# Ledger of designs, part 17: VHH binders against Galectin-4 (LGALS4)

Target 1, 332 residues: Galectin-4 (LGALS4), of Bos taurus (Bovine) (q3t0d6)
Amino acid sequence: MAFVPAPGYQPTYNPTLPYHNPIPGGLRVGMSVYIQGVASEHMKRFFVNFEVGQGQGADVAFHFNPRFDGWDKVVLNSKQNGSWGQEERKMSMPFRKGAAFELVFMVMTEHFKVVVNGTPFHEFKHRIPLQMVTHLHVDGDLMLQSINFIGGQPPSNQMPMPAQAYPMPMSAQAYPSPGQYYQQQSRLPTMEGPPAFNPPVPFNGRLQGGLIVRRTIIIKGYIPPTAKSFVINFKVGSSGDVALHINPRMTEGAVVRNSFLNGSWGSEERKVSYNPFGPGQFFDLSVRCGADRFKVYANGKHLFDFSHRLSAFQRVDLVEIHGDVTLSYVQI
Key: E = the ipSAE of ESMFold2; O = the ipSAE of OpenDDE; V2 = 0.75 times the mean of E and O plus 0.25 times the DockQ between their complexes.

## First folded at step 6 (VHH; framework vhh_5c3l_4)

Design e2 (from d2 with W33Y Y108S; at its last look DockQ between E and O 0.73; V2 from the best seeds 0.00; counts 0 for: pae E 2.2 > 2)
Fold by OpenDDE, look of step 7:
Structure e2 (fold): chain B 332 residues (1-332), chain A 123 residues (1-123)
Amino acid sequence: as target 1 above (332 residues)
Amino acid sequence: QVQLQESGGGLVQPGGSLRLSCAASGFTFSNYYMSWVRQAPGKGLEVVSEISGSGGDTYYADSVKGRFTISRDNAKNTLYLQMNSLKPEDTAVYYCATESYSYGDWESAFDIRGPGTQVTVSS
């Protein structure tokens, strides 16, 4: 089954450069843009632009531009009406040639908060209304692994009142009836809990309402180069039962799955078609609870299924993460 | 068109002083970091000093720290470098420089610079 992102989580995996696409739903306060990539070994420059509209003449609300051209720096600016604004520079370079990175832009009320590899880097004040920003443009000497827009959708509870269907003239191709959109939305995985940004490890998150069908847990993180192993447990807090144990073992190159029920470990599952948990790599893990199994995706690709061994999987109310992992984003 | 023109170079004795000027045109001068870079014979470009658009932030190479002072007059679109206690090792062509926002293949920093002004420190 194809990976279907949960509302408010819109990843694009392995986008090609230049990346110049609209920001889904536009830029909003509370939104975070995650860019995972690898700086080229021979990197000179790359940039991330938040742009107003399309085209070479588009205003740039925020230009983020690491430069490795002999005077290493990060240049930050905006462009309005064809003119660049007051340049800001950071002489500290948080990127390394040939290294993987995670770049996060958090859209705040007054500024963009830039985080690089989990470390706050800079705050860039809005110079152009963020609501005018429509496109993300990335180009330069890098490889993109993923771009994720997080937090762009209003919480599901504010169902926009059905805009009164102004009778569009007949010839407009049958936009799926609002009812079909509603039905399709009902089939989408849900993220119920608030996001945690750069939570410390060990991480203990409570699943309010328990693990229900269609609930999707997102875990983004980094595996240190010296990492040996880490663990993700979907746990019943009251009993200590682990419905799903995920244990990437870097030393073995394995992704071990198991359950711990009634004081005993079950049968280990190890078979995977690929291992997304490499030392020095970032990962994006989506765990979806199905009716009969967990479906786990890594970096947008199916990783494994795990049949429910705990029949009452709804009793799962804890997500535990511990071991050699750095977390950038967890949403339960 | 962006233009930079350096002036003020010359021959000076060790311990002497010079003041370089750079006239800028063709861009919003106050929005850009400006730099003085120099190239000594047989050497590459060296950043001497840098100043932010507002003038609030300055950088100096260790070799010139305490001797050189970078400043700017945004109303006049002019960059300055006061050079005191000059040494023979300061002998170089000095360039006023900034960087473009071109997304092309950059070979080096300071892609926008003037023709330079010769500074020679000799007894």
Scores: ipSAE 0.762, ipTM 0.927, lowest interface PAE 0.6, mean pLDDT 91
Fold by ESMFold2, look of step 6:
Structure e2 (fold): chain B 332 residues (1-332), chain A 123 residues (1-123)
Amino acid sequence: as target 1 above (332 residues)
Amino acid sequence: QVQLQESGGGLVQPGGSLRLSCAASGFTFSNYYMSWVRQAPGKGLEVVSEISGSGGDTYYADSVKGRFTISRDNAKNTLYLQMNSLKPEDTAVYYCATESYSYGDWESAFDIRGPGTQVTVSS
């Protein structure tokens, strides 16, 4: 697996078919496209196209087309000036009818790397300059849960200075300590650590610089059909204190939250309006550190808040994930 | 656009051999995987064999493995099927085909095929 540089985190949740939209900032090396969905119980085929423009007859830089009609296979090709190019096939089928899946396209210098359900599947060499690609097009016998564009900063272009009347905190920049990673963006969440692709469970990630306000941890994973429970802990490694313990329990249908401070568990919190951690399902979890509380979203929808019980939450420097879960992406 | 024309069918005794040919035009033949597909009397379509555009990869239905050999000549835009040790159950119309890229507009993945050639294996 390759690590991509700091991703932009640009999700779309529950899109309808056909999905046919611009790729934010255009296609670029280091970008990954995460597609979560469910294959139809009666699937014959679906496709994902990386297209040059949106018009009828647009060139297709990469056509990815799983087929169950005929022998099971995935067909891969490009289309230029109305003509299909050299056809590639993979005579294995990584999708199952009626099953949830995660499909990832990693954009590398020389090719797309395709990963399905955490397993590398195929590499498709670029035939059209990747910079020409402007749109993603998805249609066929599936239901889309999410599409996420992650990573890859545009070449030669960086985000300009904020256009707000409020300047960046120049005084905060005047007082940095060695090894301190200070970042302030008025209303935007931040993501500071390197991404981990398909990390093993148990996972342990160091939060470089600790938790700061608006720091966001992203966890994308899969709940095996036989899963009983799993745990996400935000810990102070030196003391063993757990500022936030998130424990989805599939056997109980609950999402349990607590703290473990000074050798003692606090009061459990269990109330949620919905539970995104179903057996056989993929999830996309965002945990944002606010000034007064953690704010947690699952699949783009607010799941719960958890008020800080550890007032010095900046000391949290470890994210620990273990139990009955498979991880596809973690950004600390 | 695509034109496919099979030839080489006929009546053969069990244990005999036939070689089918398929002339292709109207597309860049070497770009496409090509298939032999057959339809036995009263049966649906069965994919018999498939070959990559370069000819480097070949695939066979279990019912014909070891007896049939698919090949292609990209310089002549021609697909072949060598059929040896023929059995009565090989009796069918044999089609030279390639799969459509169209979504939702076809009745079969193999709508792009020739008119077929009859193979009859009878003692």
Scores: ipSAE 0.567, ipTM 0.868, lowest interface PAE 1.8, mean pLDDT 85
ESMFold2 (binder alone), look of step 6: mean pLDDT 79; pTM 0.801
OpenDDE, look of step 6: ipSAE 0.721; ipTM 0.897
ESMFold2, look of step 7: ipSAE 0.514; ipTM 0.842
ESMFold2 (binder alone), look of step 7: mean pLDDT 80; pTM 0.805

Design e3 (from d2 with Y32A; at its last look DockQ between E and O 0.70; V2 from the best seeds 0.00; counts 0 for: pae E 2.5 > 2, grease 28.7 > 24.2, SAP .681 > .668)
Fold by ESMFold2, look of step 6:
Structure e3 (fold): chain B 332 residues (1-332), chain A 123 residues (1-123)
Amino acid sequence: as target 1 above (332 residues)
Amino acid sequence: QVQLQESGGGLVQPGGSLRLSCAASGFTFSNAWMSWVRQAPGKGLEVVSEISGSGGDTYYADSVKGRFTISRDNAKNTLYLQMNSLKPEDTAVYYCATESYSYGDWEYAFDIRGPGTQVTVSS
C-alpha cells in the first residue's frame, strides 16, 4: 500500500526540472511551500514562480530569483499583463553553490514571507490577489529533492456529490477542471494539533488525544555536516516508556530503532534498505501509527516498519527530538 | 526591444570629472534596476554601480565609492553616472545595463546593455 498524504500535507519527492504543476487546492493564507534542493556547483540562477495559469504569457504573482551572475543577489518581482513590475532586490545571498538548502514560502494575508535555511529572508507584498495563483514553477541551476505544500484551508471536496469543483475562486476559462471530490475519506491519514515551524532542539511536543491509528507525525529537519547522532522518541510521559525510539547514527551509518519499556531497552532493529540521514542533508520523515505497527517513510520512500511492543500505544502522548539535528517543521 | 545608448565619455586627466548619460527605451524604465558596468582593456566586466527603479537605493563597487554617483531621471528615461576624482584605473568602456528575466540568458550577466562609451584617464 502506497503512502497517501493527509490533506494539508502535499509532498512531491525527487521532482525533475522544470517543475511546473498546480498548487493543490490553490494558494491560500496559512499555506507554506517547502522547497528542498541542492544549488548547483556552477549555479548562475534559479527561480521560483507563483503563477496565474501555466501558459507562456501567464502572470507571475511572485518571482523569486537568486543570481550568482554579477553581484550576488536575489531578484524579486511580479509580471502582470506581459510586463514586469517594480523590481525588488536583496543584496545578500542565502544560498551557497553546491550546498543543500531549504526554501520556505509562507503565505500570509498581506505578503509572502520567505525563509531560507531557517532564517527569515524577505517579505514580498502581494501585488496580485493570492487567490489568483494556481501554479508553482521552479527551474534553473539546482536539483530538487522535494516540494511540499503544507497547511492552509483544504479544498471543500469532502462532501458527497458534486463532480469536480474549483478548489477556490478562479476563472472558469482558466480552470475548467472537475471538482476534486474524494471518496474513502475514512481511510485518510490524520494530523492533529498545530504545526511547529523551525522549533528549537530539544523538541518536546504533546500528542493531544494520544497516539491513535492513522495518526501521522511529520518531522522535517537538517543534519549538520558534523552531526554524530540524533533521537526521536514516541513516549509515554507519565511512565517514561518509549514506544518507538528512532536513533540515526551518522558515525556508524545506521538507523537504530528500539523500545524502552519498564526500565529496559528491547532488542535493537537495524534493517533498512537505504539510509536517508547523511551529513549536510535535509530529511522529511513521516511516522504513521498503524493498528499493528508504525510505518515510517523518509523522503517519500518506505524506510522501516516497527511492530508495536507497547500494546497500549494510545498512552503515547509525547514526541521528543534531541541531538545533532536542526528542525524545520514538526506536525504532531 | 530594449535599447540603451551611452554618451559622455572622453579623455580626461587624473583628478578630472566626467558625466555619463544613458538613454533608455523599450521597457518601463522606472521599474528596472539599472547598472553601470565597465570593461578595462584585457579585463572582464566589473559592476561599477547600481540603482533601484525609484532611485532610492544605490550601490557602488568599493573602487569607486565616494568618487562616483549614480542617478536617474525617470521622466526622461535617462541613467547618469557622475565620475569625479578620476584615476588611470578607471580607464574602460562604460556600459549602461540592465538584466532580462528571460530563461536561458543565465550565461551572461547584464545581458541587456548598450554599445558603451570610452572613458580614458591619462596624463
Scores: ipSAE 0.481, ipTM 0.832, lowest interface PAE 2.5, mean pLDDT 85
Fold by OpenDDE, look of step 6:
Structure e3 (fold): chain B 332 residues (1-332), chain A 123 residues (1-123)
Amino acid sequence: as target 1 above (332 residues)
Amino acid sequence: QVQLQESGGGLVQPGGSLRLSCAASGFTFSNAWMSWVRQAPGKGLEVVSEISGSGGDTYYADSVKGRFTISRDNAKNTLYLQMNSLKPEDTAVYYCATESYSYGDWEYAFDIRGPGTQVTVSS
């Protein structure tokens, strides 16, 4: 089954460079842009631009530009009417050649907050109204793993104008039109819980209202190179029952799933087609509660299903994360 | 068009002093970080010093730290380098430089510099 992101969570996985695409719904306060990638081993420069419109002459609201030009620095600026503004420099380089990174732009009322690998890096004051920003442009000496817009306006359901049913003849195998993907997105409940940014581990989040069908839990994080294991539990707080236990074990190269019900562990499930939890890697985990099973996706790819063992899965009201993991984003 | 023109170079004895100037035009000078770079015979380009647009932040190469002082007059669109306690190793062509921004240009020759001024330190 194809991954369908929850409303307000808009990831693009493995985009090619240059990336120059519209920001869904435009920029607004409270939005975050997550960029996961790998700096080239021979990185000299790359940039992230928040641009006003499309084209080489477009104004740049925010230019973020790491440079390895001898004196390693990050340059920050804006461009208006073809002229660059006052250049800001950070004479520190938070990126490492050949290393994976997570770059986060948080759109605040007065500034962009830049976070690199979970550490605040810089605040760039708005020089152009953020509402004018329409495009994200990324290019340079890096590989992109994902770009994710979080907190964006749900695509305005442009009511499909009733396409006048010209009776097209029956036979053309209707490639599922990109429009069907949009309709399925509209059926998913919005993520109701507030996002947690860089929450400490152990993490204990309360699922208000419990698990309901079609509810999506998002967990973004980083696996330290020295990590041994970590745990994600969907738990009933009152009884201690664990409906779904996810235990990536780096030492074993395994993703163990289980349940703990009525004081006993169930049968372990270990079969996966791939392991997204490698040391030194970032992951994007989506857990969706189905009617009869959990569906878990990592980095936009199906990872595993887990049949409900707790029949009253609606009693689950706690997400617990502990162990050797660094969390960048959790929304429950 | 961005234009930079260095002046003030010359021959000086070891321990002597020189003051370099750079006249800038064709861009908003006060918005730009400016640099002095030098190229000694047979060596590559070396950044000597940098200064922020406001002049509030300055950086120096270890080789010149404590001896050279970078400054600017934004009203005159002029960059300066005061060089004291000059050494033979400081002999080079000195360039005033700023960076240009180009989309998709990864030639990494982003430094716009003037024609340079020769500084020779010799007994």
Scores: ipSAE 0.418, ipTM 0.765, lowest interface PAE 1.7, mean pLDDT 89
ESMFold2 (binder alone), look of step 6: mean pLDDT 80; pTM 0.814

Design e4 (from d5 with Y109A S112I; at its last look DockQ between E and O 0.56; V2 from the best seeds 0.00; counts 0 for: pae E 2.9 > 2, unsure alone 62.7 < 65, grease 25.3 > 24.2)
Fold by ESMFold2, look of step 6:
Structure e4 (fold): chain B 332 residues (1-332), chain A 123 residues (1-123)
Amino acid sequence: as target 1 above (332 residues)
Amino acid sequence: QVQLQESGGGLVQPGGSLRLSCAASGFTFSNYYMSWVRQAPGKGLEVVSEISGSGGDTYYADSVKGRFTISRDNAKNTLYLQMNSLKPEDTAVYYCATESYSYGYEDSAFDIRGPGTQVTVSS
């Protein structure tokens, strides 16, 4: 089935350059922009602009510009009414030609916070009110793998009730049931726990309320070049049962799945249509709990299903991640 | 409209000193990092020194650290390079420059520079 992202998690996979698109719902405090890509082997420059509009000469609230064509540095500025403002520079170059990277812009009240490959890099104070920013523009000497807008939900989450202009018959008027007849049920995957940014490995996250249908766990990470294997377990903490064990094995080129129920491993499942867990690569894993199976997507593409072997899957209350992996983002 | 004009070059003996100046116009000088860049005969451009728009941050090539001092006067739109303890290896055309905001392989760094001033260090 087609990938449907949870509210507040809005990815675009394999975008072409130039990327020049509206920011969903506009820029807001609490939003993060995750950019995964590969710097060109022949990189001279690339940029990321937060723009006011999309036309030529649009103001640029934040210009982020790594450069290899002089002294290596990152140039940061704004552009208003055709004029560049006070230039800032960082003489630390966090990008490497030919290497995969993760670039994160966290929108805070007073500034953008920039994180590269999990390491805080720079804070750029707002010079243009962030609410005026409408577009993200990325171009230059790179390949984009994904752009994802996370968080910053609009303040109004109340759905309007249907208009009640037509009176009901007197017999039916006696039983108005608030919400039941006018409720709009969400059909989107849910993410219920707080996000963890750059959490340590081993990771242990509690699933408060357990696994429910439509609950989605998001795991973004990086596979070190020398990685051998890592593990993601969906676990019943009290019993030690593992409803879903995901074990990417880089040395074997396999993605092994199993269960550990009542003290024993079940049958291994290994069939996948592709393997997204390459040495030196970033990945974006979505694990959705369905009524009869887990549905797992990697980098926006279906990877595997895993039928429930633990019928009482709501007892799963722990996500455990360990092994040769670093984590950039986990949403329970 | 952007104009940069260097002055103050000349012939000097080893161990001597010179002060280069660069008059800037046609842009908001105090917003830009400015550079001194030099080109020895038959060589490519070498970034000698850079200074932030405010003058608060300065950077130097290893070959000139401790001998050269970059400064600026934003009220006069002027960039300076004080060169002390000059060596024959410092012989070059010196350019006052800034980097373009353009990108791609069709563009070059330091395409915004003056005509240069010759510095010759010989005895």
Scores: ipSAE 0.422, ipTM 0.803, lowest interface PAE 2.9, mean pLDDT 85
Fold by OpenDDE, look of step 6:
Structure e4 (fold): chain B 332 residues (1-332), chain A 123 residues (1-123)
Amino acid sequence: as target 1 above (332 residues)
Amino acid sequence: QVQLQESGGGLVQPGGSLRLSCAASGFTFSNYYMSWVRQAPGKGLEVVSEISGSGGDTYYADSVKGRFTISRDNAKNTLYLQMNSLKPEDTAVYYCATESYSYGYEDSAFDIRGPGTQVTVSS
């Protein structure tokens, strides 16, 4: 079965460079843009631009530009009407050549919050109205693993405040209204729980309403290079029963699945076609509850199915994560 | 066209002082970090000092810290380097420099420079 992203979660896996695509639904407060990639071993620089329209002449609301060209720095700026604005620099380099990274842009009311590998890096004040931003542009000496647009769905009840008609320059080709892209995703149940950003481990999240069919749980994280193992449990809080136990074991190169019911462990399942949980790697895990099984995807690829062993899987009301893992995003 | 022109170099005795100036034109000077870089004979380019567009942030190489002072006058589009307690090892061509916003993969570190001014510290 093809991976279908949950509503409000729009991943693109292994995009080619240059990446220059529209931001689905436009840029909105509350949205987060996750970029996972690997800096080239011989990289000089790369950039991430939040752009107003397309083309070399497009205004750039936010230019994020790590430079490794002999004077290592991160340059931050904007471009308006062909002119670059007040340059900001960070002389700390949070990226390493040849290393995987997670770069997160959180769109806040007054600024972009930049997080690199789970650590806050910089806040860049909006210089151009964020509503004008339409495209994400990534290029340079890196490999992209994924780009994810997370969040930004207006709460159903908030009438879009009439965008004060900032005089849009005439040439804005009518990008299809953000509404059309959201309509196609409307067939999947909305992720019911609030997102958790960089939650500490151990993580204990309550599944409000319990585990229901078609519910999708998203877990993004990082496996430390020294990691031995970590655990994800879908658990019945009242009884301690574990409907699904996922245990990546880095020391064994295994992904162990099991259940713990009525005080006993079931039969282990270990067979996988690939292991996404390598040391030093980022992962994007989607766990979907089906009628008869869990369907688990990693980085957009099917990882395993796990048949329901707890018939009353609706009793599951807790997701717990513990062990050697760093979490960047959890939505239950 | 972006132009940078250094001045103020010369011959000075050890312990002496010089003040370098750089006149900038062709861009919004106050928006750019500006740097003084130097190249000694037989050596590579070395960053001496850097200053933010507003002048609020400054950097100094360890070799010049406490002796050199970078400053700017944005109203005059001018960058300055006050050099005190000069040493023979400070002998170099000094360049006023900044960086362009290139989307290319070419080395663009301090790709915008003036012709340089010679500073010679000798007894």
Scores: ipSAE 0.769, ipTM 0.921, lowest interface PAE 0.6, mean pLDDT 91
ESMFold2 (binder alone), look of step 6: mean pLDDT 79; pTM 0.798

Design e5 (from d2 with S102E Y108T; at its last look DockQ between E and O 0.77; V2 from the best seeds 0.00; counts 0 for: pae E 3.1 > 2)
Fold by ESMFold2, look of step 6:
Structure e5 (fold): chain B 332 residues (1-332), chain A 123 residues (1-123)
Amino acid sequence: as target 1 above (332 residues)
Amino acid sequence: QVQLQESGGGLVQPGGSLRLSCAASGFTFSNYWMSWVRQAPGKGLEVVSEISGSGGDTYYADSVKGRFTISRDNAKNTLYLQMNSLKPEDTAVYYCATESYEYGDWETAFDIRGPGTQVTVSS
């Protein structure tokens, strides 16, 4: 029941504070840093720093600092050679004390783009060359649920840089440059489809090449406080067969799984050791296709297995998501 | 070492005016947002006004909006507060302030401030 992260998806679950660790492979254009956590009920401040090194007095390329002490605001700055630069402030507060949040830093050519709870918040122009950034530092009045480094260059030498259009269509990843060579030491499988950032619901994503063994689908989302249920289907588009139907039901407190084959539902499976789909909560779902079963992890913890009922599971070519859910990231 | 020194306080009749000044040193003044905060007798600190490093953006507490004007002179490293139409409830010690970025220093709001200047509004 070992969790194996998808290539280009590098999660840390339930990290302790202070978090102060290297950014895997260094900071690069096309990378996104996803931070899920809970603001403390008595929050005054927390910060996220993108730092040059880890020593005392290290430069800070980007300091992101929500503050509830004084007037509510977010303070943004850099530190070079021991001196803080021109302070930027946003006099709006996208965090709520005691509430779960998702904070995303997207690294663009000219700036960091900051997205909070799916809403663009601020763009901070690079003051220090982004390639000098080596460490992420998070501390303050919060609890961390996850930190994920997502995107950037894939392990293969043929993958293009991610397009910065929002959301990305699945086909945008089909055009690598012929002159690029990306030799890798690892033999980990790659995810084939393009990432989709904040895609609309209902979502329909084509699995180019169908479900193959070791293919992993990543779905990050948010359960609205009033949510009743939502659905994730792994579907054969031509026949309407559903190899795996995942139906979190918030009103029942259940995670229902089933199949829909040849016009008929199979037997429901409901057993889970925990339920990650709470009202007002963010979730991080990993669905891996094995030879004999789907293996599903939520927030880094095994949630359930689902034995293949459709023997020709390679025919599954569509991921469909609908219902009472907001999506922040889908990778197929 | 950051140093802030307020001046210009005193006794004023209701409806009167005062101008507070704050001399700043030990840091790049024009990079920092600056604040005026006040403490009335028996009350906690209240943010009165804030101004951006360039001086282009200003914010005021509802209780002083329209009566007080914050400004700065970055060539002189000086912050100002023009206080007009003063009321008895404006009686307080007024502090020139900014906030630390240093880890652990931000346990107290407005942890970088001067000794304050007393403003008393009474007949």
Scores: ipSAE 0.408, ipTM 0.799, lowest interface PAE 3.1, mean pLDDT 85
Fold by OpenDDE, look of step 6:
Structure e5 (fold): chain B 332 residues (1-332), chain A 123 residues (1-123)
Amino acid sequence: as target 1 above (332 residues)
Amino acid sequence: QVQLQESGGGLVQPGGSLRLSCAASGFTFSNYWMSWVRQAPGKGLEVVSEISGSGGDTYYADSVKGRFTISRDNAKNTLYLQMNSLKPEDTAVYYCATESYEYGDWETAFDIRGPGTQVTVSS
């Protein structure tokens, strides 16, 4: 089954460089842009631009530019009418060559809040109205794992004007057009709970309204290099029953799934086609409650299904996360 | 067109002093961090000092800390480097420099610089 993101969660996985695409629905206060990638071992520079429109001469609302060219720094600026503004510099480099990173731009009322690997890095005051920003541009000495736009108003059903189908030749493997993703998104309920940014572990989140069919839970995190294991429980708070237990075990290279019902553990499930929970890696987990099973995706790929063992799965009202994991984003 | 022009270099004895100047044109000088970089014979470019657009922030290489002072006059579009207690190891071509924002093959930092001024410290 193809991954369908929840409304308000718009990931692109493994985008190629340069990345130069429109920001879905534009920038709005409360929106966050998550960029996961790996800095090149030979990295000199990369940049992230929030741009006004398309083209070589587009204004840049926010230029974020790490430089490893002998004097390590992060350069921050804007460009208007072809002229760069007052340059800001941070003489601190939060990125490491060859290392995975998570870069988050939080759109605040007065500024961009930049967070790197869970640590606040800088606040860049808006110099151009954020509503004018339409495109994200990423390029440089990095590999992109994902770009994710979180928050913002669901795109108004403005009927995509029929892009005049220029007859692209047959052989290009049809990456599902962004348009097909949008139509499927409209059928999923919006994520009900407020987002938690960089919540501490252990994490205990309440599922208001309980677990309902088609509800999607998103968990983004980082596996420390020294991590042994961590746990995600979908739990009934009143009884202690665990409808779904997810236990990545880095020491075993396993993703163990189980249930704890009426005081006993069920049968373990371990079969997976791949393991997304490697040491030193970021993960993006989407858990969707189906009518008869949980569907779990990692980094946009199907990971496993788990049949409901608790028939009254609607009683699940708690998500618990504990162990060797760092959380960057949780939305229940 | 961005232009930078260094002046003030020369021959000086150890322990002596020089003041370098750099005239800038073709861009909003006060918006840019400016740097002094130097290249000694057979060596690569070395950052000597940097100053923010406003002049509020300054940085120095450890090798020149306490001896050199970077400053700027934004009204005159001029960058300065006061060099005191000069040593033979300070002998180099000194460049006034800044960096472009264009993405490219950055073999060398400080891709925008003047022709340089020779500083020779010798007894």
Scores: ipSAE 0.673, ipTM 0.880, lowest interface PAE 0.7, mean pLDDT 91
ESMFold2 (binder alone), look of step 6: mean pLDDT 80; pTM 0.812

